# VHH binders against Aspartate dehydrogenase domain-containing protein (ASPDH): the designs that were tried, part 11

Target 1, 283 residues: Aspartate dehydrogenase domain-containing protein (ASPDH), of Homo sapiens (Human) (a6nd91)
Amino acid sequence: MADRGPWRVGVVGYGRLGQSLVSRLLAQGPELGLELVFVWNRDPGRMAGSVPPSLQLQNLAALGERRPDLVVEVAHPKIIHESGAQILRHANLLVGSPSALSDQTTERQLLEASQHWDHAVFVARGALWGAEDIRRLDAAGGLRSLRVTMATHPDGFRLEGPLAAAHSPGPCTVLYEGPVRGLCPFAPRNSNTMAAAALAAPSLGFDGVIGVLVADTSLTDMHVVDVELSGPRGPTGRSFAVHTRRENPAEPGAVTGSATVTAFWQSLLACCQLPSRPGIHLC
Below, E stands for the ipSAE of ESMFold2; O stands for the ipSAE of OpenDDE; V2 stands for 0.75 times the mean of E and O plus 0.25 times the DockQ between their complexes.

## First folded at step 3 (VHH)

Design Ea14 (from E06 with L102I D103G Y104F D105K Y110V; framework vhh_8emy_2; at its last look DockQ between E and O 0.01; V2 from the best seeds 0.00; counts 0 for: pae E 19.4 > 2, grease 26.9 > 24.2, SAP .727 > .668, placed apart)
Fold by ESMFold2-Fast, scan of step 3:
Structure Ea14 (fold): chain B 283 residues (1-283), chain A 121 residues (1-121)
Amino acid sequence: as target 1 above (283 residues)
Amino acid sequence: QVQLQESGGGLVQPGSSLRLSCAASGFTFSDYWMHWVRQAPGKGPEWVSSISSGGDYTNYATSVKGRFSISRDNPSKTLYLQMNSLRPEDSAVYYCATEGYIGFKSYFDVRGQGTQVTVSS
């Protein structure tokens, strides 16, 4: 409940986002009351020469020995599926891959572990602007539809299964339109903002929020996220409606834009400053 | 075990209407979102429409919005799709699905054959 620093932070995953977070935690963490206590990556060779050996955790199952207060997942949904409940035994968990929560068994296991061990599950809202407004509107019964469209250059997608076989015959191709739940397993790295939207709007959830993936060859250095929502129809036949467009600069072919990295750092800081409550919370 | 049985398809002319039904069993129908998905010859599955457990929320694919209407009757455990102003491009096998919809062929092959809709002159 209190500012009790240092908060002991473990980082799981050492890709672009993980590297940025580790760098910031080492450089800025101490002045913010944060102490990095471990870094884990499936391939430990990726940490060689950049992460001090004393901070490298060889076996994720041994994380309890490092006594973390918060474990930050910036790896892959599989880590949440396989280790999320075990992590919650020891620490609060910040989920960087909320597409994992589209799996109902995973969501249930995390909620049960969260309640049992009295630790919070935090979800980074990513590129989702207005998440708190969406949540409040939904809580008031004022939300009827929520649609999130992500457009990027084809090289910016990391698609699996049926979506990996999708063709981009024109300059602008819709690769998917449908419930977020149906998209997350096949676009785990490109559906995180949509998963955050499903979590912000529990009346709709993963089955009611619509996700759209668009391959646009003109977007060589940018990711675009459009969020469209509406309320119930009034007596005039009109509905409350909001449309937002977020343009995120990104290096050519990058999955994660620069604005997303900065937003995630703010999510990490936010969840370290909040009281721990069981359940799943956006930050 | 979840079982879903689609019916109501047929051969119709452009501009016609059809009402599809899906009879559900093996789960608590009233607790789950329901979806309609279609697959045209030579193409992958396409999501068509969704309805919340209580019927309060509905969604439609851009291609069918304003022409199709999804509904459900929880006491009879039946999902419906009212299709108006049918076009040749609506020709497909129509499948119903519950939460956990994935929208690929192997999933729909396991769940049965759906109901064929053919719109031709």
Scores: ipSAE 0.640, ipTM 0.847, lowest interface PAE 1.4, mean pLDDT 86
Fold by ESMFold2, look of step 4:
Formats: C-alpha cells, structure tokens, sequence
Structure Ea14 (fold): chain B 283 residues (1-283), chain A 121 residues (1-121)
C-alpha cells in the first residue's frame, strides 16, 4: 500500500565480496531503489579510507539505529551463529554463508526470530548450478539422492579439525565423504555450495545430501563441482538421474572465475524482489 | 540427555556377517536422521551410513555400498546395521550418531562406548 523510499541495506563483512557489494551499492544502488546505510567489519581498519565514515558501523549490536530493511552477511558462518537472530529483530537477513545452517540450533534460532519479528531469512545459493531445478524436483517428490563432490588442489582448501590434519598421499585423495552436516563444521568456507544443495532439497536436508571433498594435485588452477542426483526407481527398475560438472578456471579475466561475485549480486537483487515472508528462502 | 548404546560387534572371519544395534533414549528418536560412524585405530571417524527419520531414505559410503544395510525401528527406538561380506578393512569401533545440537562441534557426536568389530583371518 504505502510508498516506501529506497530499501535500506546494511553489509556485514568487508572482505573481497563485501567490498564488491559495497562498491556496486554505492554506484548502482540509488537507481535500483537501494540505499547503503552501514558497513560493518570485524576489523574496522579494513574500512578506513574506503568506506565513508558516516556508513561505518563500529558496533554490530547498534545496527538497529541505521534502520535497515535488509542486512547482507558476507563474512563467516560464525556471524550468523552469534548475531543472526539479533539481526532479524531489525531487518530481513541475506545469509552469504549457508554452511552456518548446518547447525540445527542456529537454524531454529533464525526461524524463531524470523517468525517473531516478521523478517525473512534469505540464503544465497552461491555457485550452485541448477538449484531451482533441484528444488522443483524435491518438491515434486522426485528426488531420492543428491551427492555433491568438490575437487581442487589441496592448497585451495581451508579445513579445520580432523580434516586439517588429513594426509593427501596420492594425486587424488577423498578427504571427506558423508552428510553435508558433518562436513560444514570442518570446512565452513569450502562447503557453501553443498549447504546450498541441502537447502534446495529439504526432503534430504543436511543429513541426506552427501558431500565429498577431493584433493586433486592436478587441479592447480581449477575448482570442479560435480552434482549427481537420482529419483525413485520406476516400474522398469530405472531411475531418473542428472549429473552436472562445473569447471571453474581461475585465469585473469575469465568470466566463470568472477561468476560468484556476479551471482551474489543477483541474489541480493532477487531478495529485494521477493515477498518479505518469515522463513528461510533460497535465492 | 541423549543416550546411545551400541551392541552386536565381535571377532569374525572375512566374508562373515554381523548385525549391529543401537538403543536410543533421551530424545524423540523418530524425528531425526540417524547415522553409523566407525573409527579404526590411528584414523579419524569415517561415515558409514545414514537413514532418514521415517526410514524412507538411506545413504552409504562408497566403501560399504552393496554390503551393508541400515534400518530402524521407531517404536523400539532402535537403529540397526546389517554388515555382510565383511573385510579386514571394516575392522573398527562402530558408533551410532544423530544430528548435532547447540554446544557440539561435530556432526558425529559420539555418545556411547561403541561396539568393536574385528575381521581377521
């Protein structure tokens, strides 16, 4: 009913993705009906000389004073664990670290805050190719298995706990095979595509979607993601199946190498176009 | 408090079968996915199999697919693992596990003593 002014957007996290989003919001935001109202980073020094002082938020707990409509998290799952529910008291939330939702208590807290304060939890699908097709198949009861394999050079992983100590003796070693929920705590920055798959397929979820991490020394400048799914066995004993393979080179100027930044910008724009309803929504 | 108690292990010859059981209490068993995890000496935990809350979906590690079968009985709050064609590399302590909660850092939150499976010539 009532006209609203521009959507007020806060950005939490000022790493490379955060810097790109802030730059796009300042340059293109006003013409798209978006206004950047704060930037917060754990290390405030990162913002000095780059973010106008009036936009620098020093204490995340004070975000409500900026009256955001949407807060975009592009920092780390820990921010969602610690502050997600408090952000939802004041604004819709776009989660850039979907691996945070592997923690059931965090998911519950976000859902409860979302419903109580009438704010949406949006989750970026990241680089997951085919996310909407997976969602539609799952909703129709046609998804029985979903396996996501990520392969890259061992130096490209940021692993923790038992996975950080894993040995890769050959050219190709499986570091982890199992439910995505078991992987996310030990690969919080390398499991976001798998977490997005778990959210796209709620009938399977984080326990039913299988994640596989592969260390492959031949992939010095590539990230490879294989998504394999199957449906129920039909009357003839055959099952519907899909296999996609995404190869992401890191060469300078490669469009596929920068696709994650552009995809996240599109997720942000899509969140602004979706109805603001309580609940967790993949975008 | 969540409690899980594994049983059914033993010393067997290669090619033998064993059936493991896991008795669960302290939570609504029928609401949660359940998992089997194993740990051999000097190795980290290895996921073996998972089953959905209603029993309709099952998954297996590549190393056991076709040989192991997971099942559950929700009225008796019991999880099972049928292990056929056992190999020496299946020797491990087997644990059942459920989903993590606030305060836990690992999906494979091991609560019980486990049950030893030893496959030797």
Amino acid sequence: as target 1 above (283 residues)
Amino acid sequence: QVQLQESGGGLVQPGSSLRLSCAASGFTFSDYWMHWVRQAPGKGPEWVSSISSGGDYTNYATSVKGRFSISRDNPSKTLYLQMNSLRPEDSAVYYCATEGYIGFKSYFDVRGQGTQVTVSS
Scores: ipSAE 0.637, ipTM 0.853, lowest interface PAE 1.5, mean pLDDT 85
Fold by OpenDDE, look of step 4:
Structure Ea14 (fold): chain B 283 residues (1-283), chain A 121 residues (1-121)
Amino acid sequence: as target 1 above (283 residues)
Amino acid sequence: QVQLQESGGGLVQPGSSLRLSCAASGFTFSDYWMHWVRQAPGKGPEWVSSISSGGDYTNYATSVKGRFSISRDNPSKTLYLQMNSLRPEDSAVYYCATEGYIGFKSYFDVRGQGTQVTVSS
């Protein structure tokens, strides 16, 4: 970074993650060789009094005028669907809503734009623990199954469509179990970890990775993410297996836990250190 | 036009076995993951099982794991579900489905008319 000057970073979305990233970029960016060049939010009023007016971008279509090197999306998968390819015209893209890539058309468009404009698509791993190990195992042809379970208080879910209607009160309820591709459209804010897993395990992908949503009324102060995978059989006939449990502190009703916010910052920094090659890269 | 036609359902006693079939046409069957889903009266659709395009990977819902087996024959464009040790709670209309054709629109948005499975003593 030192040899090429500061990297110009734009932030798309000013929710919990966006606010955290903007704050850190303003405070720590200069020392890290990063410069915040714009912040965009669908509701511009949310930035009032918090983001300097000079950094506020009113029209997302005009982001090219700010000459970003990296655009960080932390808004909604809809932004990726609508503007992802256009963003890639001007800069590298860090996707904070990986559930967007469950749409095959969107994935294709991003890849084409990436190749055409020679910009990288980065995807934040979010709350996915062991992402690199999963990727390596899959690349070696050893991954046979992958299941990601997210459990939180019912108030932590933002479900749409048939999943919203299926919500039932109980101490512990499985709201969904099935392929991640089927989940993402109806749980765009609660399926990002599963989506990241699908990207880490291309042999299974969005159709093969299983996502499970569990509403648990006892989880008042944390989110729980379980990752279960199976690998190759050993000489004894026993299969390789991994089971991880991630307990993430979270306020009641929160969609994103505290550790995930920190993890995202680390992804942003890692992204800046990776080569900007066309394609989709988990970071 | 994409078409899926399920068959093989029926009325059986608990502990019995059934084998469902799904005939696919109108798309490149061998390029897509295929799924079985079921829906009981008054309940939402429930995912049952999935199989990769080449058949190398399979997944099962917790409720059917160890009892059901999914398979496919790509040359004949046919999907199968072997159901063993059937239980009353397995009673539902069973659908074969694919997520890959229509994309980002609905939960298992491409499926057939379904086949009724009733497990009762």
Scores: ipSAE 0.724, ipTM 0.883, lowest interface PAE 0.7, mean pLDDT 92
ESMFold2 (binder alone), look of step 4: mean pLDDT 81; pTM 0.828
ESMFold2, look of step 6: ipSAE 0.000; ipTM 0.116
ESMFold2 (binder alone), look of step 6: mean pLDDT 81; pTM 0.828
OpenDDE, look of step 6: ipSAE 0.000; ipTM 0.212

Design Ea15 (from E06 with E99Q D103K D105E Y107S; framework vhh_8emy_2)
Fold by ESMFold2-Fast, scan of step 3:
Structure Ea15 (fold): chain B 283 residues (1-283), chain A 121 residues (1-121)
Amino acid sequence: as target 1 above (283 residues)
Amino acid sequence: QVQLQESGGGLVQPGSSLRLSCAASGFTFSDYWMHWVRQAPGKGPEWVSSISSGGDYTNYATSVKGRFSISRDNPSKTLYLQMNSLRPEDSAVYYCATQGYLKYESSFDYRGQGTQVTVSS
């Protein structure tokens, strides 16, 4: 038998998603058995006037002093690259930027730290509907293909490198089609749902799951995620297939839709119910 | 050190077929996904096709689906792309790449000069 007090939660990142998460933790956390123990942001000025000074962490390296059970990353893939293994020394880590895991060195370092310190790496499923069904289907050997298409207004994308130079000459333009691994470095803010799909389908992974980015000028207040999957041919010659469409309301030009904030909150709550064991796990 | 050498390109007429090869060395070929990508003059790199380490899974870009076939021979450490019903739009330099080496200006690590495919009447 074990008895534990409230789960001690640290939040890394104070952008729109981080602000919503901190607000919910302060208002609803205590009733749910959660205690916010720190908030960190690269620019501490963003927390001024909204985060109590006693909860502000000045140096991320000092997070261990706050004794977190769970650290939630809602900042940027760069934080996972630079600090993920250090965080895992002290706590379980909920990764809000799973596009970071497309980098094999980062994934290896997180898995090594997870195993060494006996802490879990959790990945938020984001806008990915049916993540658990995909995971179960893949575990049973029933998955052959998985394609995730994200369509949004061009102003909703935050693209880098070769993708940042792309023009959208038509009302509906395919900006990328290919393995999720090739997309993540150039769309770190817009590829997280696809990264979650790659992690839900380890038989395919980042090289086998196909991501598609579509710029659609008609999507002024919405992000659309289409998931297409198929299994092997059955005895009747037909393949099992599933097609889903998720419509996520978003403010004009926003990267993060309102449905993503709610889904992330549910991922955080789910992490507190899952076994804290080494490895990378979807929640 | 990863080394990838593409071959098999050439000048062909629309509707023709070509088979590209990629000879791999310097890594355990049978452990990695392999990819074909292409780049046409004045265009960015375009992913064409992928194949899993054991060959059990294949993927194709929408533009080539049904016309191209990717395959591999692990004992000889060779990746292939069979291109049928070639179109002028398929004209490009074709590169092979592995998942373990994804650092290039685009998305993939190209270890060769590529092989030029020109489809013209």
Scores: ipSAE 0.633, ipTM 0.848, lowest interface PAE 1.5, mean pLDDT 86

Design Ea16 (from E06 with Y101L Y104F D105R; framework vhh_8emy_2; at its last look DockQ between E and O 0.01; V2 from the best seeds 0.00; counts 0 for: pae E 14.0 > 2, grease 29.9 > 24.2, SAP .724 > .668, placed apart)
Fold by OpenDDE, look of step 6:
Structure Ea16 (fold): chain B 283 residues (1-283), chain A 121 residues (1-121)
Amino acid sequence: as target 1 above (283 residues)
Amino acid sequence: QVQLQESGGGLVQPGSSLRLSCAASGFTFSDYWMHWVRQAPGKGPEWVSSISSGGDYTNYATSVKGRFSISRDNPSKTLYLQMNSLRPEDSAVYYCATEGLLDFRSYFDYRGQGTQVTVSS
């Protein structure tokens, strides 16, 4: 980065994460060698009064005119489905909605575009703890099982399809248990951590990693993420095992906890330091 | 055309065992993860078990772990579910399912007609 001008960063999405990123990029970007060059949101009205007009991009298809080096998606997996390949034509892509990659067509298109245009696909790990350790264990052929459980207050879920019809009769209800691939289409905003796990563990992938959604009415001020994995059997006959519990402070009804917002910023900074090689890279 | 045909269901007493089979055709069976799902009356589909393409990895729902065993025979393109220590709450239509063939925006891309399992005293 030192020999080049500042990295030009575009932000797609102006929700909680988008707002945080834009604010940080404006305040801290220059000293970090980053320049915000555009912000896009499906509803442009959301940017009014907070994003300078000159930085507002009205048509996402015109993002190339802003000459970004990196485009950060923090909107919805649908944006990746629809525009991911096009974005890669012009810039590296940081995917904030990893659940999008559960769609094989989308994944293939992104990889093809990445290779064709020589731009990297970065994926934010989000609330996934131990992503690198999972990756290393898997690469060594040691990962046997991986289960990711996300528990939040019922109001924190944004569920679609058959999951939207599900009711929580009790204080603690399992809304879903199964392959992450089956979950992502119906919980696009609540399955990103599981999706990241699937990417960290390619031997299992979206079909092998198990995602669990739990609605817990007692969780009024935090999100809880449990990661459970098993590994190789040791000399004593016991298998290697890890269980992590992440408690993330969150406002009632929030989809994203505070620590995840911070983690995302770190992912953004990390991807800027990585070589821009074609392929999918977890950050 | 992708085809899945489940068999082996029936009426059994609690504590008994059943073995379900699924015959697959119309796709490269050995390239895909396979799944068992079940649906009880008035309830949504419930994931039961999954097995990797080569059979090296298996996963189970908490409710069936330790009682059910998933396996596959790739040469014959057959998926199996051994169900032991059956309980009344296991009563459902059981489906063989696969993902990744067409559209991942559904719960499963393909499933068969299912086989009825009823556990009753």
Scores: ipSAE 0.045, ipTM 0.436, lowest interface PAE 3.7, mean pLDDT 90
Fold by ESMFold2, look of step 6:
Structure Ea16 (fold): chain B 283 residues (1-283), chain A 121 residues (1-121)
Amino acid sequence: as target 1 above (283 residues)
Amino acid sequence: QVQLQESGGGLVQPGSSLRLSCAASGFTFSDYWMHWVRQAPGKGPEWVSSISSGGDYTNYATSVKGRFSISRDNPSKTLYLQMNSLRPEDSAVYYCATEGLLDFRSYFDYRGQGTQVTVSS
């Protein structure tokens, strides 16, 4: 594979993350053996003046004409629901919206298309710190529980259904506590870290990993993610345990680095180096 | 306090040049990719240019390639945009920005107040 020409990469989504990835692909891609072959966005006006016309794909259904090796989704879970299997007909797929996989129909469709067309489904680990360690622990049979808590100001949530109507009577209110699968449909934009955790720990999965959403009015410029796990009890009845606390400055008025773009860029590079085999793989 | 401060905008005629500056403070400037983004009245934000943390890699929107040049000086924590051969369609508020760390699909976490560039005759 090292002897073939550059990997042909398509980008689906041209928001800020998509724009940054396209910029990196154009600037660094050739030296890394990557070639950008299309950019698609649901609003094509977003690309005008920014993306060379030859790279602008107007109809996502025509992506096969660009002969991509990898298509990178950085748009929205709906794109994965609607087009993921079609993309897999033509290319490996890197899913940037892992909460899409909480939908069992979508997961089955992607797995079936992956097997049929012999293309991998890669899923970006995103901002989940310790994802590889969780995956290794799970694969070794040493993971018994995994709990992910996100705390943000109430205005930082984009909630749907029953969660959108939830009351927050105090300064710190638990809006949801339960399986990640039950959360993702109602918080698709706020559950990607939890979805990545469920994918990192397939022995627990979306039904076994516990997600907790906390509305905290004191967090006007900060997002907090706590990841808590435990292993099997030892001879004394005590268990191996890890607690990771991530505190990130958030809108408004915070500058945090390129870690989201850098993390996703590293996932893209990693999935280009992994064996291209059917199935869903966290990278 | 993290701060980004743009300067160097103004009212100019078509074909003129301007150099924008962005002074950064309150974070490790050399660790981050930096960007210029512009916004014309009634339009959404438009990416203009990006530069890698070390300055080795640059990229430009098609509409400005060949006319604009991005650069940075990491010791002074300053980002620049040299704009040559300005056109009326370049008129906008120009912002410097850096990338945020949150979940995938995060937009840039922070940008400055902006500096107005107006190209008219």
Scores: ipSAE 0.000, ipTM 0.261, lowest interface PAE 14.0, mean pLDDT 81
Fold by ESMFold2-Fast, scan of step 3:
Parts: sequence; C-alpha cells; structure tokens
Structure Ea16 (fold): chain B 283 residues (1-283), chain A 121 residues (1-121)
Amino acid sequence: as target 1 above (283 residues)
Amino acid sequence: QVQLQESGGGLVQPGSSLRLSCAASGFTFSDYWMHWVRQAPGKGPEWVSSISSGGDYTNYATSVKGRFSISRDNPSKTLYLQMNSLRPEDSAVYYCATEGLLDFRSYFDYRGQGTQVTVSS
C-alpha cells in the first residue's frame, strides 16, 4: 500500500529549474510531507556552497542507497535515455524532459522498467496550458487535430544538427513545421511543451501532433506558445475549435520562462498525490 | 527490414494533378503513422502530410493544405498522396516515411531516390 510518511525526493539536474526546486524542497518540503534525500548534477561543482554536502550524490548509479520514492529529472533528455530505466528500478520518475519520449526505444525501455519494478513514470505538463482539457477531449473521441507553435527570440533556442537558424533570417522565421517526433531530437530543450502535448493526446501522439518552431527577433523578453486544436466536422460544416496563446516572460536568451518554474513545482506536488501505478502519466 | 518504394512522379504543367504511391514492406503497416516529405534542389527536406494508422487523422503542411490529400490502403500496404492544383514550388523529390524513419532533417540524400515531381511550363 501507499507509504503516507515523508516522501523521499531526489533531484537530478541543478540548472535554473533544479536550483528553484531544491530551494523549495528545503524550505517548504517538510511541511508538505516531502524530504529531499539527494541532488545530483553532472558537474558537482555547480552544487558547491548551495547544496548541503550530505545531500550531494556523487554517482547517480548509487541513488538506491538514498531510498528515494520519487526522482525528479530536470537535467536533459540524455539522462532519461541513459538512466531512466535504472531510476525506475528504485523509484517513481518525474520526467522534466519529455522530448526524450519521442524516441521509441527510450519509451519502450521506460515502460518495461515501469511495469517490471511497479513504479510510475510521470511527465510534467511544462508550459502546456490546458493539458488536462486536451487529455479529456481526446479520451472522449472529440479531438481531430492539435498544433503547438513555440515562438521565441533566436537566442532562446538550443538547437542541434540541421535545425540551426541563420543569424539574420528576417523578423519571423519558421524553423520547423511537422510532426513533434521529427522536432524533438534537434530541439530537445525547446520541444518539451510539444512533447507534453503529444502525451496529452495519445490518439494523435508524437506522429499526429504538429509542432511549429518560430524564431521571432521581436520577442526579446518572452516566449509565446500558441495551441490550436479542432474536433470533428459537424453537420453545419463547422468544427469545435480552441485557440490559446500563452505569453511567458523570460530573460533575454533564457530557455525556461519564470511561470514554467512555478508550474513544474505544482507538477511535482501533484504526482506525489497520484497513485504509483506503472505506465506514463501526465502531472 | 523496412522498405518503402515511391512511384507516380513525373513532369506536369502548373494546375495539373498527380497521384503518388508508396509501397511498404518489412513492418506491420497498419500499426504506424505514415508521412510524406519532399526535398527540392538546394533545400532541406520539408514535411508535407501525415496520416494515422487507421486513416482517421490527417495533417497537412500550410503550403499544401486544400490542394493535397493523403490516404492509405492497409490491405495492400500502400500510402497515397493526391496532388491537385500543382505549382512550380511543389517541384521536389517526394519520399514516404514512417515512425522511426522520420529523421528527414538529418538526411538530405537518401539511398533510394523517392519519386521526382517536376511542375513547369
């Protein structure tokens, strides 16, 4: 049965998001029934002077010694590819880099480990406003299309491979339009919202949800996420449609906006309240 | 292993129609989303259209929406692209792709040549 004592939380990654989560876990965790049991970062020097030495984990492979109930990944898709199954041997996993799940081998390995060890894989909704509404609409058979457009200043992108933008493409340049699966490998940090959308709409998935990546030089202090969805065509020739626009303030060149940090904390709290059952679940 | 064979291209006049076919083998065709992508000379690959495993969901690139229609026949393991009102900018080599093979941004040259569509006067 569920252990209702303090939930033991490990944090993997100590960038901006990881630093905020660790700070909140140390300050607010005890009153919420949460205990931070380790923090790991590829470069341990990043934790020096801010994370108590007793909480610093030197080797991620040794995480089992800390007996976590939940491990939170706020590092990079590579961690999910390389260590996700190993983490699931010991604990539930909250994935902060869901773009990793666009890789079928990774998804399969996580599902197999989840089922074998009886631990849940949770995916943070990130900057995706309305994720639960999308999931419910899809479950009811009411979703026919879902298109997610991420627009930011070129300096806010961390692009890989052939997806690199030119320095002067014009004021607004479409860098990608297509299935989310084709985007994730080349924009692992800028496609997480789209990956969350694919997971919220399993009838469409990574192949059916369309991601659009836009470099907009006018967006010096914000990230914009537009979500367009439609239902089946009705007798009148009209379809149910929803269009939303989320404007998220961000420092110049930043990948993660300030509102996203708060949303992720809520995801962490939510998954601690959900049943620990095998499979991949949004929180 | 997975094999995809495109056909149906050719030289046509602006405003004409063409129907492309893609014969699939080596995997359970009816379980996978299928996609059309194209590559024009000197340009990177561009996604064109997608269709779900059962044909219930379709998507189109903004540049072809309303002119192209994607369909599939699962018993014959064949994917189709009906191209209407063709324009010179539609000239490209057209490739079909599926899940796990949709890495078209990394590849400008394929081992197979797809099917060439040329729209010119």
Scores: ipSAE 0.560, ipTM 0.825, lowest interface PAE 1.8, mean pLDDT 85
ESMFold2 (binder alone), look of step 6: mean pLDDT 82; pTM 0.836

Design Ea17 (from E06 with N59Y T62D D103S D105S; framework vhh_8emy_2)
Fold by ESMFold2-Fast, scan of step 3:
Structure Ea17 (fold): chain B 283 residues (1-283), chain A 121 residues (1-121)
Amino acid sequence: as target 1 above (283 residues)
Amino acid sequence: QVQLQESGGGLVQPGSSLRLSCAASGFTFSDYWMHWVRQAPGKGPEWVSSISSGGDYTYYADSVKGRFSISRDNPSKTLYLQMNSLRPEDSAVYYCATEGYLSYSSYFDYRGQGTQVTVSS
């Protein structure tokens, strides 16, 4: 809030998304009541020439010295696993890698730290269109199924383990179809929207929400996210159903689309306006 | 400047107990999670235990769970590791550490000089 003075924001990660957020915070932050207080990246050389030296944080463990109100993670799920609870000791945390929350130990540790320090864990909805509608529908007991499909050019995937061994010989290949929990460890950068969906639909969760990864060679400059949901069967035998399709322009081979970058900036701004309540919240 | 000083190690027989201490200075101890890490000769560092800044949350490696207990005294800026039912495989130099990228580092940030624990029959 404005009454708190400028909100002190730290950014963890200086990839494409981090670069965009830092640029916006430096250019627009002051007029929005936001002050960038640090930027951290594992490879500090990536920040050379673009991040003022005084804002560069050398050791993430020293983030408390910068007195952040909000720390934004746009790096990797491993940061949440290793440092999420520690960050919550000092600040609210906006999680850009919600695939980390598919790990039940990590989720428990974040919830415990959130309650202890009275800080919120915010999860960016990413490319998930209609997250609030899904949440409200689930809270009302009206959700029976939720399926999230991400389609992108094969070069747009960053896959690990068994999924890295998969080949995409056809023009359209399903690489994975199953519970979101089984997908997140092997597609940590490509499953964030699905993880957000699981968090939006706690009655289904990571084990009940179905995630689908599709390699589509025709999607040279675009990522597509389809969300399909249904409610219980009504007296006519028909179910309430919704299907949304979000098309996100992206550079060839990019993991992060431009629409996702814009949505994340809106999530960051929303976090600064939302009440700071313990627990995990979508924004 | 961060300074950590471990103590309490020694040569003991299997089944014995030891209490390790770590005296911290140069930083606001009560604001930091603290960790115990051990390193046996010729091996890489192994994470042993962690404790939250307020002391309410504790975590242990499977190899020590049920035998070791981590605690802290924020007023005295001291971290403790109570080690019970010691085994020969617990023989290592024990380090206390503050926060950092634990899984990506061979060592934690701000670790001390260490204290040697030798469990020998």
Scores: ipSAE 0.000, ipTM 0.137, lowest interface PAE 15.0, mean pLDDT 82

Design Ea18 (from E06 with S50R D103S D105S; framework vhh_8emy_2)
Fold by ESMFold2-Fast, scan of step 3:
Structure Ea18 (fold): chain B 283 residues (1-283), chain A 121 residues (1-121)
Amino acid sequence: as target 1 above (283 residues)
Amino acid sequence: QVQLQESGGGLVQPGSSLRLSCAASGFTFSDYWMHWVRQAPGKGPEWVSRISSGGDYTNYATSVKGRFSISRDNPSKTLYLQMNSLRPEDSAVYYCATEGYLSYSSYFDYRGQGTQVTVSS
């Protein structure tokens, strides 16, 4: 990589995304200057027969023994809430569940740990197309509104609390429309793109960015992400506007589409090339 | 190998205070974030509070925020929970746990034997 020697990578979570990342790190890591040093999963049985025993970490608290440079979280927001600051004591952290950052206490703890231990918090952009353009427009003072809509088959959602009870027999149903902060606690796996958008647009943040969840029974093999933003009003009274539609083929019932897996791998590679400085950074 | 021993519980009146202690052994205490978790009769475990390895960062459950204070003494390998303005709903067995142990569970688990707190007239 950047003549730093091999980057020592730990992976936390062994679901579909974690399995893909571990496979790629084992097959392609050495040639890319990456060394997989541990894989942890809440249920260690999930790693049986696929992860070499020497790479299996039984106790996440012992991650420092593996001397990671980067720890990649592809598990659940709960891991970021419970262990994110502890991970930052030892390594840079790539957050795969940015919905965790909708909790202001968690965000503050990660920022404080990041500054104290001089490690970076990176957030994967996931399915968010144009994240850097949104960030730049916002930094220039030009962003006025941002709405992110995720549409998928009902079987693709993993909902909690009041959203878990919400069900409509209709072919197309809006399950939620409102601030991203109100969505993240009840759709932790389906709100990550919206959380990334809130982090890309700090002038709006989790309270100003609007997230929309749509259950569409016709989307049996596809996830759709629509991003709508408005910018400055021009001399003619018209506002700058951008509308992006991302269509991602997905296995029926899957939470994560194939293009999102590929994007996350690119985020992991980018974290190894970006300057390591304290704070929360999109990649 | 990790051993945690809670103490300081008891029977108290509503509005009273108690200070719980947790003596840790079998690991490098100063390297771990620590938690307090409680379990009331007939209920699942409820997370109460956490503290960073150096004691600089703390979090509290909404139900106890403003009334409870978590602290630690790394030289003595002891975790504390100062409980003020106790209410009947605070009655539970209180457990301490390490960060890593807590993150392994889809439920809140505990590593020590616990200390019983009963708030009743």
Scores: ipSAE 0.000, ipTM 0.115, lowest interface PAE 20.5, mean pLDDT 81

